# Designs tried in a protein design chat: VH-VL binders against Beta-1,4-galactosyltransferase galt-1 (galt-1). Part 11

Target 1, 206 residues: Beta-1,4-galactosyltransferase galt-1 (galt-1), of Caenorhabditis elegans (o16374r189to394)
Amino acid sequence: KMSICVPALFGNGYDAKRIVEFIELNTLQGIEKIYIYTNQKELDGSMKKTLKYYSDNHKITLIDYTLPFREDGVWYHGQLATVTDCLLRNTGITKYTFFNDFDEFFVPVIKSRTLFETISGLFEDPTIGSQRTALKYINAKIKSAPYSLKNIVSEKRIETRFTKCVVRPEMVFEQGIHHTSRVIQDNYKTVSHGGSLLRVYHYKDK

## First folded at step 4 (VH-VL)

Design f18 (from f12 with heavy chain D59E T102H L104M, light chain N93D; framework fv_ficlatuzumab)
Fold by ESMFold2-Fast, scan of step 4:
Structure f18 (fold): chain C 206 residues (1-206), chain A 121 residues (1-121), chain B 107 residues (1-107)
Amino acid sequence: as target 1 above (206 residues)
Amino acid sequence: QVQLVQPGAEVKKPGTSVKLSCKASGYTFTDYWMHWVRQAPGQGLEWIGEINPEGGSTEYNQKFQGRATLTVDKSTSTAYMELSSLRSEDTAVYYCAREGYHIMTGYFDYWGQGTLLTVSS
Amino acid sequence: DIVMTQSPDSLAMSLGERVTLNCKASQSVSSYVSWYQQKPGQSPKLLIYGASNRATGVPDRFSGSGSATDFTLTISSVQAEDVADYHCQQSYDYPYTFGQGTKLEIK
């Protein structure tokens, strides 16, 4: 069973169609559950209805997250808190958990392999608790539904400074936004890959 | 904030070429596709082409292919459209426009003020 | 090329009336349709993208709907500042094409 954790959404132009794209494409890849953290008071009606539709159909777990504090500081964004909550929700339940935003997709490099097959291969060493994957920025065009991985075309560059993780939740003690901070046992590993088997495609919304 | 600055006007003779500029500011220039659209006086909008400032890849409306050339200068965050073999029918306001970054591609979230190109004999 | 046809060419409405502007594609463009407002002497301004998504800063009286070949821009209660030309555009296939525009006037 694979799952995705989407951290709290802040200062972004996400809309209902972006949410549909994200959920449908990840469902096609075999993701069974997506945990979405949002301040539901700030969502428009279209986004709320879309999220409720998928929640009612058990495709997502929608968690109402209101920023607990309003100060400029290290925890202001709230993403670390939501990442921690999501990690704990998946411990003992999910085999592999991905941490990515609505504009990010984990995609196998070997197109004849499923996402699950690719991830299973990356975690063949049982002491590996976390895999870091470099971001590839997409500057390209795609056609909408029906959604297909074949419709993704890009001019891309690798951004190794920013990475996203897929983890075995039961082996991780502390998860950061860009890396796994602590594993449960000293002999467990955090491994980085330069995108040879798995890549994260990132849309830019600045 | 996001701004696309274009010169106000250009006057050219038939058969010559023109190179129009579009200076971007307020965002990371290489993160967004740039498009060129023209509008003849009293007419509708007509798409000329697009360029990816990151890689330099382009797509052109076939009507302009061979006459229009899109380029960028990353160091100055400036996009250019060169149009050759000018005709009187090329008299129009030429806009540069930034493409929004979304799965629903090809919409233009910010537009320059336009350059009025007059082609006269 | 995909031809985008807008109707009507022009219309005049009374303040507060509900206005509907139509845009028809010569073939299916899925939901890849945007709407722009253009006031005299100004650049076009994005109103709607992806058939139904309202652009940032656009008043909620503007809404878009439709799919495939038939698209509508609705202004629920027209105001004096809405006097403009409205253009639809498809970005489903190259070349991107615009409709001829609909001119909205207030009585």
Scores: ipSAE 0.000, ipTM 0.451, lowest interface PAE 14.3, mean pLDDT 78

Design f19 (from f12 with light chain G50Y N93D; framework fv_ficlatuzumab)
Fold by ESMFold2-Fast, scan of step 4:
Structure f19 (fold): chain C 206 residues (1-206), chain A 121 residues (1-121), chain B 107 residues (1-107)
Amino acid sequence: as target 1 above (206 residues)
Amino acid sequence: QVQLVQPGAEVKKPGTSVKLSCKASGYTFTDYWMHWVRQAPGQGLEWIGEINPEGGSTDYNQKFQGRATLTVDKSTSTAYMELSSLRSEDTAVYYCAREGYTILTGYFDYWGQGTLLTVSS
Amino acid sequence: DIVMTQSPDSLAMSLGERVTLNCKASQSVSSYVSWYQQKPGQSPKLLIYYASNRATGVPDRFSGSGSATDFTLTISSVQAEDVADYHCQQSYDYPYTFGQGTKLEIK
């Protein structure tokens, strides 16, 4: 039903613990597949072992995306390429695809609702192809296993103008591709909201 | 074009330490992990450890942890392996080897010529 | 540690014959196995990586197969220059480990 695209990881200060927490917490939320685009030279031994484990167990699809040295100043171009590749991998397969980094989590505001129930509500209008969600920066620590959202403690929150997206892959694909076998519809919509039902939390471990 | 140049031989006494070098050329030194592997005469290959030249991250075979130290000098594109408390059983050819572009597959696409370390009393 | 066991320890072949070398892991290593050729007095040279991918410059007569615990290296038509020790290696888990090697000789 739901998948995540983690695009073009270049020097983001992540480690094996972060990767484990990200995969396990999102799996707990009902995410069935996580596509990780990674720069090989930024991995340490623990990261390699962790990614091999989850790839081997079919929890992630690991894609080697290392830019040539001559393109080191155009990492943003790498992000666009990985977003496009990930979108195509999810078209016709996944109902909802999230785009977030290892330190970002989509979380329902209403605790009694699942992530799938929350996002289904946001896409109630079948012409909506994309939802933009406001990013909240918080100081929080994730404690111990077993993995649980109840173990996340928020100290302070700051809301900025940055946003993250969740999409219906088939509708976004159709909008972005000219001269495709599918006709692009004029009534496809992209919606922005203030985070009343779904939030994206950016975690800092200080 | 890729070359990993190592000294031909070293002779050391038991209880001393040795620092072996591996000078890389023909590629961007910091883009590939470097490994150290040894081979005793007539025996198989034994993995010692790995180092990421960009960040300095290392992983060691527990058998060598505490005795082997892997370092790099980015300015000279040279990798080093220091092995302390030498024993006669450390007599072997020591290779440096570059890990291929896809690090997760863990293959060694280029090897140095090897340094024969002889530890004798 | 994952133990890699190669068989046979040595074999002698006639030119043009097909040869198959075996490598067994003590536990599943998925497809994270590489094969190296080492000629007398030389450094090892990569032949196969990720179980079945041939390295650049390696002749078509070399191929690899297998997964989990059982792996094979095949030389479809052995040539005189193929006289060497052949080593398998797992990179699934630390420490990386090699088999004991198989020595290939010509009759």
Scores: ipSAE 0.196, ipTM 0.663, lowest interface PAE 5.2, mean pLDDT 79

Design f20 (from f12 with heavy chain T102R, light chain Y92W N93D; framework fv_ficlatuzumab)
Fold by ESMFold2-Fast, scan of step 4:
Structure f20 (fold): chain C 206 residues (1-206), chain A 121 residues (1-121), chain B 107 residues (1-107)
Amino acid sequence: as target 1 above (206 residues)
Amino acid sequence: QVQLVQPGAEVKKPGTSVKLSCKASGYTFTDYWMHWVRQAPGQGLEWIGEINPEGGSTDYNQKFQGRATLTVDKSTSTAYMELSSLRSEDTAVYYCAREGYRILTGYFDYWGQGTLLTVSS
Amino acid sequence: DIVMTQSPDSLAMSLGERVTLNCKASQSVSSYVSWYQQKPGQSPKLLIYGASNRATGVPDRFSGSGSATDFTLTISSVQAEDVADYHCQQSWDYPYTFGQGTKLEIK
């Protein structure tokens, strides 16, 4: 069982179509749980209705999270707090947990394999607690349903400075925004890949 | 300083419609959501709906859905509420109110003076 | 709809007394509650937002507390200028709803 944690989203420029695309495409890839942390009062009415629809239909777990005040340091701490909360919610519940935002998608490089098959292969060594993969930026527009990853046009550049993780939640002690900071035991591993087997595609509006 | 200016009073017959105005000044009109709230004589406050002046998106209290229409004119920094099929129960003071955007949302930091709408034959 | 119930409907206090006004939500509204002061013939004025945050320019004697379903507005030492109706409001879910109001008088 696979889950996604979407860290705190406050005052972002996402719209209802982006949310629909994110949930539908990840559900299609086999994600069974999506945890979304957001200040719902900063979202427009269409976004609120969309999130409520998916929450009411048990497709997502929607957690309203409001920071006491927003400054660079406090906002980063807020994101770490939501990541930590989500990690703990998935410990003992899901086998693999992904950390990504609404405009980011984990996609197998080998098109004939499912996401679960790809992830299971990457975690074949039982001492691996975390897999870190590079972002690949995509020049793409949100299309009307039905949504498909086949419609994505990719940029040539792979961005190794910005990475996202998939983890075994029971093996992770401290999870950061871009990397796993600490594992539960010294013999557990965190592994970084340059995107040869699994990539994170980041949507751009152009 | 922030100001929301509304006309003092309007008198309308049952079955007609009214379009109330709210002229904003002292801030960037498109940076804040605008809400409409009414208060019948001697009664509490009742939320009608909200509009984002930037994109024009609206949300309505279902009680007013189909009767109330919220619009804005960015060139004059003016918000409007049109209410149709008026009945005597619509007699109330109608306020426009600006939603604050600091660290929490959904609170009204500035209010217009209100327009008293009287619906009578 | 979320129903907001205020208590008491009205109260009369002596100058300098501590005033406590209550607001109860029919379901959890987290901390998305605001309090407004409305003097006769005037528009409402924001006092508290997010259950406990004092609005700019509001005197220290006003404070808010509570979470989930039970909220309180406290005036530590009431003054003559505090004569008004006080309204609580939730912004947790649509439609936004207000309590019926509490009328504060000085005796």
Scores: ipSAE 0.000, ipTM 0.439, lowest interface PAE 18.3, mean pLDDT 77

Design f24 (from f12 with light chain S30R G50K; framework fv_ficlatuzumab)
Fold by ESMFold2-Fast, scan of step 4:
Structure f24 (fold): chain C 206 residues (1-206), chain A 121 residues (1-121), chain B 107 residues (1-107)
Amino acid sequence: as target 1 above (206 residues)
Amino acid sequence: QVQLVQPGAEVKKPGTSVKLSCKASGYTFTDYWMHWVRQAPGQGLEWIGEINPEGGSTDYNQKFQGRATLTVDKSTSTAYMELSSLRSEDTAVYYCAREGYTILTGYFDYWGQGTLLTVSS
Amino acid sequence: DIVMTQSPDSLAMSLGERVTLNCKASQSVRSYVSWYQQKPGQSPKLLIYKASNRATGVPDRFSGSGSATDFTLTISSVQAEDVADYHCQQSYNYPYTFGQGTKLEIK
């Protein structure tokens, strides 16, 4: 089973439509569990209704973490805390866990392959605990319905400083925002593949 | 500790507007949604609307849409409800109430003492 | 709008008796029902949220149950201090709506 961890967000650059697109698109790709860490003070009523709908229908697991953060806190520390919590929730439960925000999508480069097939291929070496993927920006809107990867248009630029991970949660000791920091055993590997088989698309347009 | 302070009473003429206040203390004002609920004498509770103090986002009961306006002043930790085109049927106790930590449940964990609004000529 | 109907409108109980108050929604509200206690001249106070969760500081004699359209608030051993109006509320759909209230009196 595949899951996604959406860590704590700062700046509320999202709306209800993007949340719907994120959940529906990832569900179509075979993601079975989506963990969303909620800061309720950044939500509008439409976002509350949308998250409530999906949580109520068991499409997402919504975790309220407004309590642990102060107004003057740094969101970097908040994201690390939520990433760690999410990693532990997936250990022994899911085979592959993705760490991405509402405006980021993991998509196969080979259109005839499913996301699961692509990920399974990347983890064929059983000592690989983490795959790091280069980020590419997308600059086109995703059509509201029907949701489809055909509606995503990528930009030319690759931003290697901004990478995201997919991991086997049982093999990871410490997960960072952009990379896996520590694996459970010394013989386990963290690998960067540069985006030849898998891309992370950063959705830039509303 | 947590306290929502409202004025005791207001008297207004039909056709006028009123702006009721709710001063919050004892918690971080922007961390919780604020709701407004009224209760006519001897009647049940009626939800008016909600506001997110952080961004000012509002949702209204359609019955009050266009007549009620919810605002906040973050510098004073005060929420406001303005109700326009007042009629005798608007005579009620108006409460502000804080929504608890779980936005999905929509429960009100702390309530103001209420302001009795009387609309009479 | 979802209509919340409470029953009975009022009831009088002897101290120590088990009390059950009912709340019916006109359509499914899942588990998104809260109960409030309102004593004369006071603002409402939260008792139960999301059907069965007791609010902090609420005595364990108060319990909530139910799902979909039928909800109950139970007081296992009523005390003199429990004299109040009790209101149920749904927060499943906007607008949030309340029942008409049940008045609890002690004989």
Scores: ipSAE 0.007, ipTM 0.545, lowest interface PAE 8.9, mean pLDDT 78

Design f25 (from f12 with heavy chain E54D G55S S57R; framework fv_ficlatuzumab)
Fold by ESMFold2-Fast, scan of step 4:
Structure f25 (fold): chain C 206 residues (1-206), chain A 121 residues (1-121), chain B 107 residues (1-107)
Amino acid sequence: as target 1 above (206 residues)
Amino acid sequence: QVQLVQPGAEVKKPGTSVKLSCKASGYTFTDYWMHWVRQAPGQGLEWIGEINPDSGRTDYNQKFQGRATLTVDKSTSTAYMELSSLRSEDTAVYYCAREGYTILTGYFDYWGQGTLLTVSS
Amino acid sequence: DIVMTQSPDSLAMSLGERVTLNCKASQSVSSYVSWYQQKPGQSPKLLIYGASNRATGVPDRFSGSGSATDFTLTISSVQAEDVADYHCQQSYNYPYTFGQGTKLEIK
């Protein structure tokens, strides 16, 4: 069972089409649950319709998260709070949990393998609690129906220094925004890899 | 019962502007995007733009950007389209249409009866 | 802009015949295609959305199919009330665009 934690969505920065594509593509890859933290009062009508539809169909869990102030410091702490809440919701429930935004997709490099097969391989060592993957912005659009990994068009790679994590929730004590901060037992490992088996695509839909 | 009520006709001279209305009833006005589409006599349908009545966000067909302005009045559940610098080629039936409520957005589930705009000297 | 091309421009059918209307997109529009029926002097009415979903109240003789660039609207047994112009529309990219329409006549 795989899940995704999406950090707090504050305001109308995303459109309904992008949210549909994110949910449908990840569902296609075997993601069974997506946890979305949002201030629903600041979403536009189309976005509210879309998120409510998927929530009613049990594809996502909507968690209304409202911060009293939106200054940088409060936002940073808000992201940590939602990451922590999501980690706890998945502990004992989900085998693997991804932390990524609506603009980001985890995609296997080896086309013949499913996302679950790729992740299972990365976690062969049972003491590994977290896998850290370098975030590379690859301009991508979905060009043909139905939704399929083969229908993602990659235009250009834009590298960043940030990384994204996939974790075994039961083995993680403290999860940060970009990396796992603490594991439950000293012999559990957090592992970084160069993205040879798994990539993070940044969706640019121009 | 969802209804989108538009005036039947408007007559304007070239070079002037017009502001067309679309009064919605039978649903929560701010829950659905409103679109404007025109149809010249004997021609196909042409998309002008969209507005989110809740946020006020608008998107326009580039052909009409700078000439068309979409607005809403939440208190009266009314959408407006203003079109400036009118030409005879703007003679058409102008429809407002509501975008449907599903994961497959971008379809128009209810249409107004249309306003016939005639631009004539 | 994505160009939607419908074929044929017009056709005449006998009552009870199967009718197939075509719509081609100049580039992939996934399944984001809708079909509208427009009777003379009336506003368009939604028939199909998302390429294959029938709108509420639309008779089951109407069906849609297709994906990517090629879409069809089928009327399994045409009736007298089906005399109308039929328009396809893509909502995949801005601006939203419509085909030129197909005129259906009954003998």
Scores: ipSAE 0.006, ipTM 0.467, lowest interface PAE 13.0, mean pLDDT 77

Design f26 (from f12 with heavy chain N52D G55S S57Y; framework fv_ficlatuzumab)
Fold by ESMFold2-Fast, scan of step 4:
Structure f26 (fold): chain C 206 residues (1-206), chain A 121 residues (1-121), chain B 107 residues (1-107)
Amino acid sequence: as target 1 above (206 residues)
Amino acid sequence: QVQLVQPGAEVKKPGTSVKLSCKASGYTFTDYWMHWVRQAPGQGLEWIGEIDPESGYTDYNQKFQGRATLTVDKSTSTAYMELSSLRSEDTAVYYCAREGYTILTGYFDYWGQGTLLTVSS
Amino acid sequence: DIVMTQSPDSLAMSLGERVTLNCKASQSVSSYVSWYQQKPGQSPKLLIYGASNRATGVPDRFSGSGSATDFTLTISSVQAEDVADYHCQQSYNYPYTFGQGTKLEIK
C-alpha cells in the first residue's frame, strides 16, 4: 500500500534508538514497507540487531549496499542507484512510494486525516504519477519514553523550499533524488505544489 | 498511584445532554492522551474519541462526531466528555482511559471505574 | 473500519487447563493489538500490548502472540480468578476497534 525508500543509511551519527523511532513512527502512519539501503560493515552492533529485528519481522527490507569507495562522487551516484533499485522493487507491488531522508518524519497538515488519506487526496487525478511537494519543517522532540506520534512536542516551524516526491511506482520510468525525471506514458504527469500539505518533523534530541 | 476517578451513575432524559468527568491523579496529566470508551449492557467496548490534554486537540469516532465533545481542565487534571441529543441507545457504562504508548504501540494502561449513564423517560 | 472478531464467544474450562483465545482482524494491524481482562462489575484491565508484551503485574501464565491478522491470548494454566470477559483491540488505524469479547468460565 505505502512504502518508503531510504536511499542510503551509512554510519552518519544515528543510533539504534533513531532507527526504532523512524520505523515505528512511519509504521504508525500506515507505511507497510520500508526499504533501507545500508553498508552493514559501518553499523554498530546495536544498529545491526535493531535492523535484523525489523527485517525478521517483515517490517523492512534491508539491502546491504556496500560501495567500494567512499568518495563524494561515488556516494552521490550510489544514492541514485539505490533510488532506481527501490523504485523497481515497488513497481506493481506498492500503491504509493515515498522518497525521503532517514531523519524525516512526514505528518499530514490536517491532523484529523491519516497519511494515506492525505496522499490519496493528492492523487485524486488518476493521471498523476508523481507529486513534488515543497516541505515545511517543524522542529520537534519526542518526550521521554513512551514514544508515539502523540508524544511529539513541536518546538517551532522552519520553512524550507526543499522538495520531496511521493509516486505511484508503476507510472514512473526514472526517479531522481529530488524529482521524478520521466514517467512511463506521455499522458501521465508530474505535479509540483507550491504550498505543503505535509509537515516534516526533524527529530531533535540531546 | 495512577488513578482516574469517575462518578458512579447519571440518569438523563432523552433529548438532553450529559457531561461526564474523569479526574486524573498520580501522573503528569498533560503527558498522556485520554480516551473515552463506552460499553452498552452485555455488549463489547466501543471507542468514542481521544483528546491530547496538552494541546486540547481531539479526534472522534465518526459515529460520535458532532454529538460528543471532549475537553480538559488542566488546572484540576480533569477530562470531560459531553454527549448531546441523548437516546435510549446511549445507555452504557462510559470509561475514560489513559493511553500509554511506546514507539511500538498505543494501549490503554489505566481505566476509570466507569460511569453508568441511563437514558430513559 | 477494521473489524476485530474473537472466537469462541464463550469457553468453559477446568482448573489447570491451557486456554487459547483467538482474535482476527479484517486487515493487517501489524502487531498493534492489546488484550484486556474484564471481571464482572469491573473496568477492563490491560493484560497484553503490542501483541506479545505482558503488562506490569500480569502473571506469567498469560501470554500473547500473533501478527498481521491473527492473534492469540494464551493462559497456560487457568485459575479461578481468571473468570472474565477478554477483549482484543487494534490501535493500528482510527477508529480504534475492539472485538466482541470472549467469556471465560470455569466448569
Scores: ipSAE 0.000, ipTM 0.449, lowest interface PAE 13.1, mean pLDDT 78

